VH-VL binders against Uncharacterized protein C28H8.2. Designs and how they scored, part 1

No score or structure here was measured in a lab: all are predicted.

Target 1, 141 residues: Uncharacterized protein C28H8.2, of Caenorhabditis elegans (q09243)
Amino acid sequence: ANFISDPRSMFPKMVRTKNAFHFLQYFMGTFRRMFRNKTEMIEHFNYYDDQVKGTDCHIQEELDFARFKSYFDRYTRTHYNPEIRIIFAIMTKDSSHMTVEFHVTSQSWFGFEDHFHMIIRAVNDENVGWGVRYLSMAFNC
Unless a header shows other numbers, all headers, positions and changes below count from the first letter of the chain; antibody chains are not in Kabat numbers.
F, E and O are the ipSAE of ESMFold2-Fast, ESMFold2 and OpenDDE, as the mean of both directions, binder to target and target to binder. V2 is 0.75 times the mean of E and O plus 0.25 times the DockQ between their complexes.
[cut] marks letters that were taken out.
Atom coordinates printed by the task and the answers are left out, and those that the model quotes come from them; centres of patches stay.

## First folded at step 1 (VH-VL)

Design a1 (framework fv_lecanemab)
Fold by ESMFold2-Fast, scan of step 1:
Structure a1 (fold): chain C 141 residues (1-141), chain A 117 residues (1-117), chain B 112 residues (1-112)
Amino acid sequence: as target 1 above (141 residues)
Amino acid sequence: EVQLVESGGGLVQPGGSLRLSCSASGFTFSSYGMHWVRQAPGKGLEWVAYISSSGSTIYYGDTVKGRFTISRDNAKNSLFLQMSSLRAEDTAVYYCARDLYSGFDYWGQGTTVTVSS
Amino acid sequence: DVVMTQSPLSLPVTPGAPASISCRSSQSLLHSNGYNYLEWYLQKPGQSPKLLIYLGSNRASGVPDRFSGSGSGTDFTLRISRVEAEDVGIYYCMQALETPYTFGPGTKLEIK
């Protein structure tokens, strides 16, 4: 469509897919690779809506996209060898909404293994495809 | 290695039509948005068109809107630009470029379109 | 549409000297997500353009650290700390905040 007016549809640099399986494959793949360098991290951030909101179990304030970017930038400097796996996923029958819980493990440079759960809620936008609208993280909670 | 190869350029008369192609290799083409950018002889760069990875979102530059159509075939790793009602001002080298969230990170070598009698 | 301007349009530089190119936009390129949607490209003679800087200040893969981008809103600068012969070409800024995407007129960098 040539008559797109909302903020997310005005940024055609968002590389996304309407296929749920491909979305999960790309999301998880870019998550693993973002620990290598900033270019790959930016590619992972492409799978988030610009208005994404969320929480961390240690922070009572709701996080926005800028704070998530800052959070992951720091996290990738202190950890290596990430693994991400799906615990469960549920999708609406019309393929418009999806909720996925991930279990993430990584190695800390301080000599211990880090475990956390991550829940995303994603929406399949008709113009740009699947994007994360909500991210909840539980680091050592 | 990432490669983009344009083809289909040539000499065409004013009012004519031409179809440009861009063949992609070395990456998962269906995961990236794509752009066409042109450059008239001795002039600067002008953005022409964009298509999202799925083909659902399309944008055009003001000078080509209504005359050019961008499309893609993900099964063939190919991007297209169908040009109609061509004018002398459309004479340019046309580049295919891959869109990362962070800029046009790979460009083809370009294909030359000359609109002249 | 967003109008982009560059200064200078012609930039003769002595090898090893620093160089600066200015880019201005007719409206702010700062999005609410905190990023400036401004990119810098270099087109060497006879070659396709190459990405140098994205999102205002981030160097693209393979770009030497002597290149840096700075600025926010409507005023941006590309700096080269020590110009080398291989840097000759035309430098373009581009806004990617909204369609249609628009390029600056270009700055031709030459060795004097």
Scores: ipSAE 0.000, ipTM 0.523, lowest interface PAE 14.6, mean pLDDT 83

Design a10 (framework fv_lecanemab)
Fold by ESMFold2-Fast, scan of step 1:
Structure a10 (fold): chain C 141 residues (1-141), chain A 119 residues (1-119), chain B 112 residues (1-112)
Amino acid sequence: as target 1 above (141 residues)
Amino acid sequence: EVQLVESGGGLVQPGGSLRLSCSASGFTFSSYWMHWVRQAPGKGLEWVAYISSEGSTIYYGDTVKGRFTISRDNAKNSLFLQMSSLRAEDTAVYYCARWDSTYEGFDYWGQGTTVTVSS
Amino acid sequence: DVVMTQSPLSLPVTPGAPASISCRSSQSIVHSEGYTYLEWYLQKPGQSPKLLIYKVSNRFSGVPDRFSGSGSGTDFTLRISRVEAEDVGIYYCMQGTYWPLTFGPGTKLEIK
């Protein structure tokens, strides 16, 4: 019912949950734990999590990760800032893992959409071994 | 049984290139962040390069930036270090090392492979 | 870059005697999350380095209890309560808090 840590892996073992807000909290906590050497990114994620906590957000699975990534990539190129790439991998009970790719600049995580939203996309491809490995959860706020 | 085995070292002239390999076994290679660390003869340890589990995040030490390229092939459980524009100061034993987030340190190292840059 | 220093650089010890190695960082290596990523590695003659202590004071699997780590902020110590022949080698501290990762220069422990 909850996320668990694999003591021999950098990645927490994911357990299925229907609580999108609970998943967001654990996901943000895992980013903080795994990417500690990126202090700037940890601060941005903490602020992001704080912004979500007060909202009445509903889970939405309609937003395509590739479309989001294309938009984000365009934004970062336009600003000429170094692109920061973050990968978070989650082990599942079936020994597959899921990854989340974020491309962010040091100052612009919240700046590329008119309305606040978050996307985490999970795509498992059973034929590719460890799968394509993206999480897909979106919140309308 | 976790094992890391390096290969590809040898003697090369200044300005030359070499590709080092590290073969991993006994663990889910694709779930771990990997590093290269080197040690010049009779000297201490120097961190060289880092690559994330999927290969999208990469960092280099300032002494090798622009000359070395770290990469990985998760399907083959292999880590690579492509070295170009080699200098005498790059002469060292090169280790691949696994980073474990529970320990926040290098819990397993390979045996090392020796690179000698001389004319 | 965080500069790591060690003292002494050479440590001759009598078998069974205690030994102590100091490690200092040029700035605090306590991460903003409150963790301190300070590790100790031992490199025995002709071998690759091996993890001894992680997060300042935790012994890695298989490490004898005569080894202990302590410290905070910028000052850290590795202690061996009773040195044995198999402890000979070079001891390195390392900080894992900031990029680039940096090692101390090493302390060579040898038997008198």
Scores: ipSAE 0.000, ipTM 0.511, lowest interface PAE 17.0, mean pLDDT 67

Design a11 (framework fv_lecanemab)
Fold by ESMFold2-Fast, scan of step 1:
Structure a11 (fold): chain C 141 residues (1-141), chain A 125 residues (1-125), chain B 112 residues (1-112)
Amino acid sequence: as target 1 above (141 residues)
Amino acid sequence: EVQLVESGGGLVQPGGSLRLSCSASGFTFSSFAMHWVRQAPGKGLEWVAYISSSGTTIYYGDTVKGRFTISRDNAKNSLFLQMSSLRAEDTAVYYCAREGTYYDFSTGLYYFDYWGQGTTVTVSS
Amino acid sequence: DVVMTQSPLSLPVTPGAPASISCRSSQSLLHTSGYNYLEWYLQKPGQSPKLLIYLGSNRASGVPDRFSGSGSGTDFTLRISRVEAEDVGIYYCMQVLQTPLTFGPGTKLEIK
């Protein structure tokens, strides 16, 4: 028998936080935890807009969300003990946009400490809350 | 051709220890996370353990936590499962399985694209 | 832990007839990405399991189009439009949303 025919679009999207500082705490916390397993990694991806775009300093073309997911999947498999710290954070007066630079450090499997900088531009959606719209990564740049 | 070949199974008494091996060929072993999955006689599949491609992230099923240790040697293309304090309920066929490629850009999934043929562990006195 | 259940546990079918297997999870497998983190595997007699469906509805490479997966949240269905003799085996659903990874108890498909 065919038991199920429910439309996927009937299910609501999870609401993120509208508080900028809570967003940063959740973003950084889930970033650290995504090195533990796939479930935690997928949880971190909830803080990104579906249309997120960005750059890597070694790649000339603009990257989409699928490319960033692939990058983080590889990075979490070759590194452990991540630390992430805010270098600067600037928010618009209306709390609609925020730019943050992070400094990320981790241990490489090959026995040295790696570091890179990550810049996000996040937008506060009225219904959903804060989500990353743009991501720039600089690894050994 | 991707191949996974398990070995090290056999008959062991309760409380004993046994080490299973899985030899990988036909792909870059160091690029893939690996799993152990078991199947008791006439029963269903049970996930046992996970190890990331680098070996630094490890997870266990609740029934084996504290008794089994998963490890890998990327230079030798080998995956291991060290089993201790074995119980009758650990009797099963043990499969090693490769996690689908990290090039799955859309998902971050745990899916098993290739399995070995299995090695049988019998815990009995 | 997420508990997976399947029905029926035994499914005798006539060759060429359609078949349907239900899978239920104790928690929603629908992620905020819109994907359901559910997979289907087939274990033929004397063989290791083989992936059929991933992300609820996507057929794995080499899987015939007579196999389809559907459903969302907690209720899922695997359908075979026309059963062939080679489809005999045990079908397992599996959730991959959270650890520990858990399989359903399996559904044995037999030819009558």
Scores: ipSAE 0.000, ipTM 0.495, lowest interface PAE 17.1, mean pLDDT 81

Design a2 (framework fv_lecanemab)
Fold by ESMFold2-Fast, scan of step 1:
Structure a2 (fold): chain C 141 residues (1-141), chain A 118 residues (1-118), chain B 112 residues (1-112)
Amino acid sequence: as target 1 above (141 residues)
Amino acid sequence: EVQLVESGGGLVQPGGSLRLSCSASGFTFSDYSMHWVRQAPGKGLEWVAYISSGSSYIYYGDTVKGRFTISRDNAKNSLFLQMSSLRAEDTAVYYCARESYYGTFDYWGQGTTVTVSS
Amino acid sequence: DVVMTQSPLSLPVTPGAPASISCRSSQSLVYSDGNTYLEWYLQKPGQSPKLLIYKVSNRDSGVPDRFSGSGSGTDFTLRISRVEAEDVGIYYCMQGTHYPYTFGPGTKLEIK
């Protein structure tokens, strides 16, 4: 996978959208340039639905960067102030450290603004070697 | 289109060394993790070694740790296995294999035969 | 290491008949991402192994729909609905969930 060192610069804040699904389509579109092809891009995104709501605002998992297992699952909003979870796994530039922060402001609902924050880290663990950690933050924390 | 071609096998005495090569073509070699897998005569498959696309991540099977070294040269589309302190049980056909995005061995070479005897 | 076992080790079948091969792992093959990295490879006589099925049930490109994979956790099955002459060879299950990667002992499928 190819990527930009600061993907945040590619994401203007999107305020006053009426539908989280429209924002999600736009968000996915901006990442197209980071990957060689659509299949690679889709498999690096995994969206959890609100059925796991209330368990944790931050989910962190370590992945072997040589094998990426995530897939795209489109999340749709079902309620005001919904919990939105997004997990994004990246391929490291091998021995290079990379921390990718996505700070996205997405929604306005009757005067309320929803946004979520995504942090992805490439780490070198002395016991395992290179891996990636992905975090998703659900709004409602 | 995609091809992997192994070479460097042969007859060697116990305690000797050999260097196996795998030449890749038909794809961007530097984008893929690579593996060595072997098969002793009349026996099953045994995973030997792994190297990531940029060489930062390397793993070995327990039977070869400390004796074998995997390496690659992305500019030359080549994968290598340096084998030292060879034993009779290392006698096998050695395959070069590419790891797909899904973590599978999607392409294999034809194999090169290593015989350790006498 | 994760130990993989297969049964039967020898499978003589009549042409056109169905065939089933079982594979069992000593540990769960569910990875932390929720995926199960169990694969099936076929090695035809004198040839290199070729991928048939990945992630338990997904056919690789070009693999006939006569082949299907199923299972979960530690128990897996490869099924061939109608065996054909070109299906002869040794079938290996393999786990990619835990390092080191390990293969089953192989099942030799023969026409009787």
Scores: ipSAE 0.000, ipTM 0.504, lowest interface PAE 15.7, mean pLDDT 67

Design a3 (framework fv_lecanemab)
Fold by ESMFold2-Fast, scan of step 1:
Structure a3 (fold): chain C 141 residues (1-141), chain A 119 residues (1-119), chain B 112 residues (1-112)
Amino acid sequence: as target 1 above (141 residues)
Amino acid sequence: EVQLVESGGGLVQPGGSLRLSCSASGFTFSSYAMHWVRQAPGKGLEWVAYISGSGGSTYYGDTVKGRFTISRDNAKNSLFLQMSSLRAEDTAVYYCARGEIYYDSFDYWGQGTTVTVSS
Amino acid sequence: DVVMTQSPLSLPVTPGAPASISCRSSQSLLHSSGYNYLEWYLQKPGQSPKLLIYLGSNRASGVPDRFSGSGSGTDFTLRISRVEAEDVGIYYCMQSLQTPFTFGPGTKLEIK
C-alpha cells in the first residue's frame, strides 16, 4: 500500500486550529506547498475530515478522500506555479460552519495556463477545530 | 430552527399539471441539495427528484423522468416541483427533504402536501 | 437500479424487548472509500419520516443510543436494544450510493 491508496485513518493527524482565519491561511499555504513533495501533500490533507466527500463537475460519482489524493497527486505532478485566492467566504453566525470558494490557477508542463474553482464546506469541531467535510471542484467548467 | 413547508397540492385530472412549492427557513438554503420524496396512500417511500444547492444538477426517479421538473429560487428560499402529464399512479403525499451536505441523507423533512390524480 | 428488500415486513414486539430489522441490496453499497451508503429512516404514525442512521452505522443527531446499525456490502441490520412505545412506526432502509435513490418496502413495528 502507498499513500494514494491509503484510507484516511492511516494518514498522520496533526493539530488543527479553531480560528477560522488561521484555518484559511493554513489550508491555502499547504495547498500551494503540496506541489513540492509528498510530505507537503500529507500536511495539506491533515485539514480534511475523516468523512470528507465531494464532487467534480465532470464526474457523476462522489469523490472520497482516496480519490482526492489521487486527483491532486496527478495534478501536482503536471502543473507548477499554483495560485489560490478566495472569491468569497461565508461563516454561520455560531462559527460552526464555513463555505469558501477559491479560484485556482497554475501553469501546465504542456504549455498552457490551467484554472478551476474549488468550493469547500468546513466544520469547526469543538475538540479538533476546522476540517473540510465537503470539497467540490469545477475544473474547466 | 430548520423548517420546510410544502404547498400546492390538490385534486387534478389525469393528463393535467400541478406545481408544488417548498418554503425553507432556518438555514442557508443555497448550501444544501434538496429532494422530493413521495408516498402513495398506504404504500412506501419513493424518491422523486434531486437538485444541487446551486441548481446546476438535477436527477429524477425513473417513473417521473421527462414529466416532472425540479427547480429552486435561492433568493426566495423556495424549492419547486413542476408536474405534467399526471397519472393516477402519481397520487401521493409529496415531501420536501433537505440533503445533508456530506452524505445526502435526508436530515430534515417537511410535513408533506397531498396530490390526488383522479377523474 | 438498486433493489432494496427488508425482513420482516411486520414486526410485533413486546415493550422492552429487543428488535432487529434486516435490509438487503441487489448490489454492494460499499464505496471505494470504505463507506456503506445505506440509511435508516423511521416514519411514526401521522408524521414525516426522520433520519435514524447514515453511512450504515452512524446515529443521526438526537437519536437514542438504543438504536444501532451494522452490516456491509449487501446485508445490513437495524437493531433496537429495548423497544419503547415511541418507537412504533414504519422503518425504511435506503441506498444513496447511486441514482435513483431507492427505499426498501418498509417494516412495520407494532407493540403487542
Scores: ipSAE 0.000, ipTM 0.510, lowest interface PAE 16.0, mean pLDDT 82

Design a4 (framework fv_lecanemab)
Fold by ESMFold2-Fast, scan of step 1:
Structure a4 (fold): chain C 141 residues (1-141), chain A 120 residues (1-120), chain B 112 residues (1-112)
Amino acid sequence: as target 1 above (141 residues)
Amino acid sequence: EVQLVESGGGLVQPGGSLRLSCSASGFTFSNYWMHWVRQAPGKGLEWVAYISSDSSTIYYGDTVKGRFTISRDNAKNSLFLQMSSLRAEDTAVYYCARDLTYYYGSFDYWGQGTTVTVSS
Amino acid sequence: DVVMTQSPLSLPVTPGAPASISCRSSQSLVHSEGNTYLEWYLQKPGQSPKLLIYKVSNRFSGVPDRFSGSGSGTDFTLRISRVEAEDVGIYYCMQATHFPYTFGPGTKLEIK
């Protein structure tokens, strides 16, 4: 067996900011890096088990975090050159909550282009700034 | 390799001011939250302050709030602690530390420390 | 502020014997999202602190497998299965669930 390093020691923390624009720029940059060198992990978006929902459209089931992570890890292994764009974004008047929909396109190593929509809910914590509290994505659609 | 080097410590009179610096190398400094942690002679560790990667979020320990100011210059890979109204109880070794992730608050790398002595 | 306590404060150990250090918090360290941010640091004589364990039970890179962490809520334990001479130093628990971050008073491990 190989000497194993703690993988989290190799990946930077997702940066936190009270500025919503900087948060979105960093979020999108982090998402792109998950495909390039695998230097970022889906867990770095600062959410946990009950705050992540996905769906598998093929079998019509909702995914818990473990299944979502498995699906997303497979997706990042089989796709490259992700492009992420904001389709819709709204923020509460007190700048405490934000909901953002992204359109993502990527190239499958099997020769076709994939599209999917991703929705996040972000919360502006008074001590540390914006972080993802909820993430939803549809797979096999 | 990841390195953090503190400087600026020394002897200062009560009520005086001092600026500490921490020089970072071997990683993308602008991606990390940074902390100052201190240790009085023969005593335990005390968290002093943190600053987010873009300086938008800053928090201080109760003992130093209103007297100390944390700041950073990402272009220079440097972290600072401006100390004012210094008291004898501020005498300590001051460490800068890198925060591994927001999830954990892990201080994965520490500098070697710089000594601040407040006395007359 | 969250108060952290450790027991014992002084721990003399025979080489090769197991050692355990207890850490308690004045309030639950379970964050609203369900994670527990309790960490262990070792400060060897004349050195800066080093991260041993993060998030209760996860061993940091390069830390020997004789170190393990456990616990939940307000009660946590660091265990060393077989103490070696290089393990001498002061062990600190720290919580990062609540601001301000707070450390325990430290436990000095010594070889007898």
Scores: ipSAE 0.000, ipTM 0.524, lowest interface PAE 14.1, mean pLDDT 80

Design a5 (framework fv_lecanemab)
Fold by ESMFold2-Fast, scan of step 1:
Structure a5 (fold): chain C 141 residues (1-141), chain A 120 residues (1-120), chain B 112 residues (1-112)
Amino acid sequence: as target 1 above (141 residues)
Amino acid sequence: EVQLVESGGGLVQPGGSLRLSCSASGFTFSTYEMHWVRQAPGKGLEWVAYISSSGDTIYYGDTVKGRFTISRDNAKNSLFLQMSSLRAEDTAVYYCARGGDYVFDAFDIWGQGTTVTVSS
Amino acid sequence: DVVMTQSPLSLPVTPGAPASISCRSSQSLLYSTGYNYLEWYLQKPGQSPKLLIYLASNRASGVPDRFSGSGSGTDFTLRISRVEAEDVGIYYCMQGLQSPWTFGPGTKLEIK
C-alpha cells in the first residue's frame, strides 16, 4: 500500500464530490486500512513537515469539537472502534482548498490512550474532486 | 424500534406554502444525516434535500433550490421541510430518510410518507 | 450530475424464475476506497422504499439470500435467483458517491 509515501497517488482518480464531510470520512477509512498496528504505522508513515512537532495540540472550541466528534464517533464505531478516536479537529475550508488538523487517540495500540497529531491539506480539483496534497503526523503531542 | 413519521401534508394552491415535519424515535437522531425524498403520482423517486447531523451542511435538488428550506431540531428529534412558492409539479408523497446505518450512508430507514397536493 | 439508467423498465416474471435488472451510471461509482457507491431499493405497492443492497453487493439487514448485487464502475446488476410473489414492486438503483444523490427511473417487476 503506497498511500502514506505519496497521498496524491492514492487520489488521482478520485471522483468529484460536493461533500467535504464524505471526503474526510473516506480519507480516514483509507488511512486506517493501510495499517494493522502502530509498528506498521511508524515504519511506513512519512513525516512531511517537521513543524508539526511544534504545533499546539489545543482542544478546539466546543461547537466545532462537538460537531466533528459526532461525525467521527459514527465513523470510528464501524472502522476504528475501539482503536482510533478523534478528540479535536480544526477545519479551514473554501470551495477549492481544505486544511484539517486532528488530534487523535489510539487506545488499542498500547492498552492506554496514545496521542497523535495529524494535518491534512486537500485541494478540490474540478476534474477529479477532492485529493490530498499534504499529510503530516507526529506522535506524543 | 427505529422509526420515522412524517406529517404536515395536505392540499395547497399554487404559490402557497406548507411545512412538513418528520419525527424520529429509537435512535440518537443528532448523530445522523437526514434526507427528504419525494415521489410524484405514478413516477419515480427524486432526492430533494440533505442536512448534516449538526445542521451546518445543507444541499438541495436543483428543482427546489430557493423555494424549500430543510432544518432540524436535535433536541426534539425532528426534521423539517419548509416549502414555499409551490407548483403543481411539487405534488408528491414526501419521505424523510435516515442517511445511513453508521457504516456507509445508505438510506436505511424511511418514513411512511406524507402527501402534498398542489392544485386549485 | 450523475445520470442513472435502468433496463428493463418493465419486467414480467413467472414465479420461481430468475430475474435480472441492469443499472448504468454516467460516471464511475468506483471510489479510491475500492468500493462502488451504488444502492438498490425496492418499493412494494402502497409502501415506502426499502434498502436492499448497499455498496453494490452487500445485502441490507433482513434481505433474503435470493437477492444479490454485482458490478463495478458504471455497470451494475441486481439478481433474484427465484422470484416470489412478494417481490412485486418497483426497483430503483441510486448513486451515493456525490451530491446530488440520484435515482434510476425504476424497474417494475410484475407477475405474468
Scores: ipSAE 0.000, ipTM 0.514, lowest interface PAE 15.5, mean pLDDT 71

Design a6 (framework fv_lecanemab)
Fold by ESMFold2-Fast, scan of step 1:
Structure a6 (fold): chain C 141 residues (1-141), chain A 121 residues (1-121), chain B 112 residues (1-112)
Amino acid sequence: as target 1 above (141 residues)
Amino acid sequence: EVQLVESGGGLVQPGGSLRLSCSASGFTFSDYYMHWVRQAPGKGLEWVAYISSSGSYTYYGDTVKGRFTISRDNAKNSLFLQMSSLRAEDTAVYYCARESYDFLSGYFDYWGQGTTVTVSS
Amino acid sequence: DVVMTQSPLSLPVTPGAPASISCRSSQSLVHSSGDTYLEWYLQKPGQSPKLLIYKISNRFSGVPDRFSGSGSGTDFTLRISRVEAEDVGIYYCMQGSHWPLTFGPGTKLEIK
């Protein structure tokens, strides 16, 4: 069973979009809205595979989904007014895999504009559609 | 103050339909996951259904799957449970419950007073 | 589905005495996140259930410190150090680690 790994809000993953442009639209839209509240953040997490792995330049070990959720929870509590833009996006010819680099800017509650880069590798699953399989973050590195 | 008030319960014949409502006040309803939990006379609690804050995701207990539909109207601060093909075993007090805002440890922090559904010939 | 069991189902207690309720799950409640989503609810006569404890041992806001939770894996315990009259009711354990969410059968605590 495909579940988001958050037991109280856990449910079978609904079929996500199989259209790459709609996936990016929904991913970026939910990313902006997750700064509003935790419920919107859970909607954003729907676009990640439950086995997602990745890296953060400040951490020497590979991160799992739980670590990324904690990271986003902390970040959204200290920042507001996010802007997210695509730096590059490439997709395989068969529309099965996609790599996208985003540049994110936001306002820190500590009085400065903050920024970071993130790279996602997403896979188009036949049953559930596009989902992030790998996430790499570079925040103040 | 947080308040949840259920309504719509009553007497219904087997095979009938009934719609329950839960009115929320004292908090931003659209931020919260919501649940229905029921309790048959003299018996324990049984989880019935879940709905996400946006209404995009729902999940049901096996006893009600295919017969009950959970929905919400965030503009009206209202949660609903549409019940169809009702059976005697659906006789219970139905509670709506709010899932807490604690992202890693959601729990039922507030419950309504319940509304009684009796399925009888 | 995860089956939850409680013992005892009926618990008569002398006022001021301690009380202990056990809860067992048919499979481990350790989630892949490392957390265990085990909760305790109290339903007083004629009232709706109210949260006492979440994630095994965390007291909900306003819950007296005479209530404590412990356990791991499949075995959990709720303890009341000194039972008071207002503690009368039915205590339910609940697991949130696996869908569907499931409750124990309840333990009725009464004053002798």
Scores: ipSAE 0.000, ipTM 0.535, lowest interface PAE 13.2, mean pLDDT 83

Design a7 (framework fv_lecanemab)
Fold by ESMFold2-Fast, scan of step 1:
Structure a7 (fold): chain C 141 residues (1-141), chain A 122 residues (1-122), chain B 112 residues (1-112)
Amino acid sequence: as target 1 above (141 residues)
Amino acid sequence: EVQLVESGGGLVQPGGSLRLSCSASGFTFSSYSMHWVRQAPGKGLEWVAYITSSGSTIYYGDTVKGRFTISRDNAKNSLFLQMSSLRAEDTAVYYCARDEGYTFIGSYFDYWGQGTTVTVSS
Amino acid sequence: DVVMTQSPLSLPVTPGAPASISCRSSQSLLESSGYTYLEWYLQKPGQSPKLLIYLGSYRASGVPDRFSGSGSGTDFTLRISRVEAEDVGIYYCMQALQEPITFGPGTKLEIK
């Protein structure tokens, strides 16, 4: 569904969605919008579990939510015109778990095109809805 | 096993030209941004040039801008530095280095080549 | 350009003793991202530089735990808890926050 004409759909409530399709639309939409300012970046962060963990091939330690917020804060200050597309997505039959691979492209303020792959594992919590529990980033890997 | 091997250095007269090459092996070269870094005899390190993995974006240090051209051939796993209008101050060991950073900002050089020596002298 | 400075420039150390090298940047290298884009490299005599520390405090693969990096903003320290003979060389700090990339002048660590 196209939610562009509805401001509520572009700026989701703090309570997450239980619908996988809406989760992906909101996740990708807020990802694009987080390049505008900190308030909109916080909207994107709403789609991550507080205990989210993950990896990056260039960083030896397991990353937590604070590290991911730091990375995206830095990335959004140095890049513009983000594009995010789904390469692969699979969901369990009971709609409890989902794995999605994204390809992200953007332009650097220093004049180069940049890209990376991002893999998320999301869990559909019965009370709050879909949230990212694991994030793996592959940039220059 | 990651390897970077530079070649093409030598003795050249002021105002001359020289082309350096860096051959990469042991990793997917086309996935990495690359840099050239130089070191004058008895001096410290100076960053020279940067090229993105695709070759679409290039940056130069202020001392070489307009005289040096960085390029790459991903099919041949090779990085190049074409140097023109060479000056005595360009005398240095030139290293190629692999960039493990996310973007140019945050670059870090996890592997360096052995270096190739360029001497600009009359 | 971000200017990088190091002190001392010459550091004679007794084997087994601790050593400390300071690096300062003319501008903060810490962004709201929380990452510190400051690195340390060691160049042993006759060799190419090798990465020791990246993102301010993370040890590169194969680097002994005797090496540690600390600091944020504009003041950074590389510490070696017990200096070994193989640690001899020139230590460089580098900033990767702003174009162009700039290095410190280097600190020569020598065994006395």
Scores: ipSAE 0.000, ipTM 0.520, lowest interface PAE 14.6, mean pLDDT 83

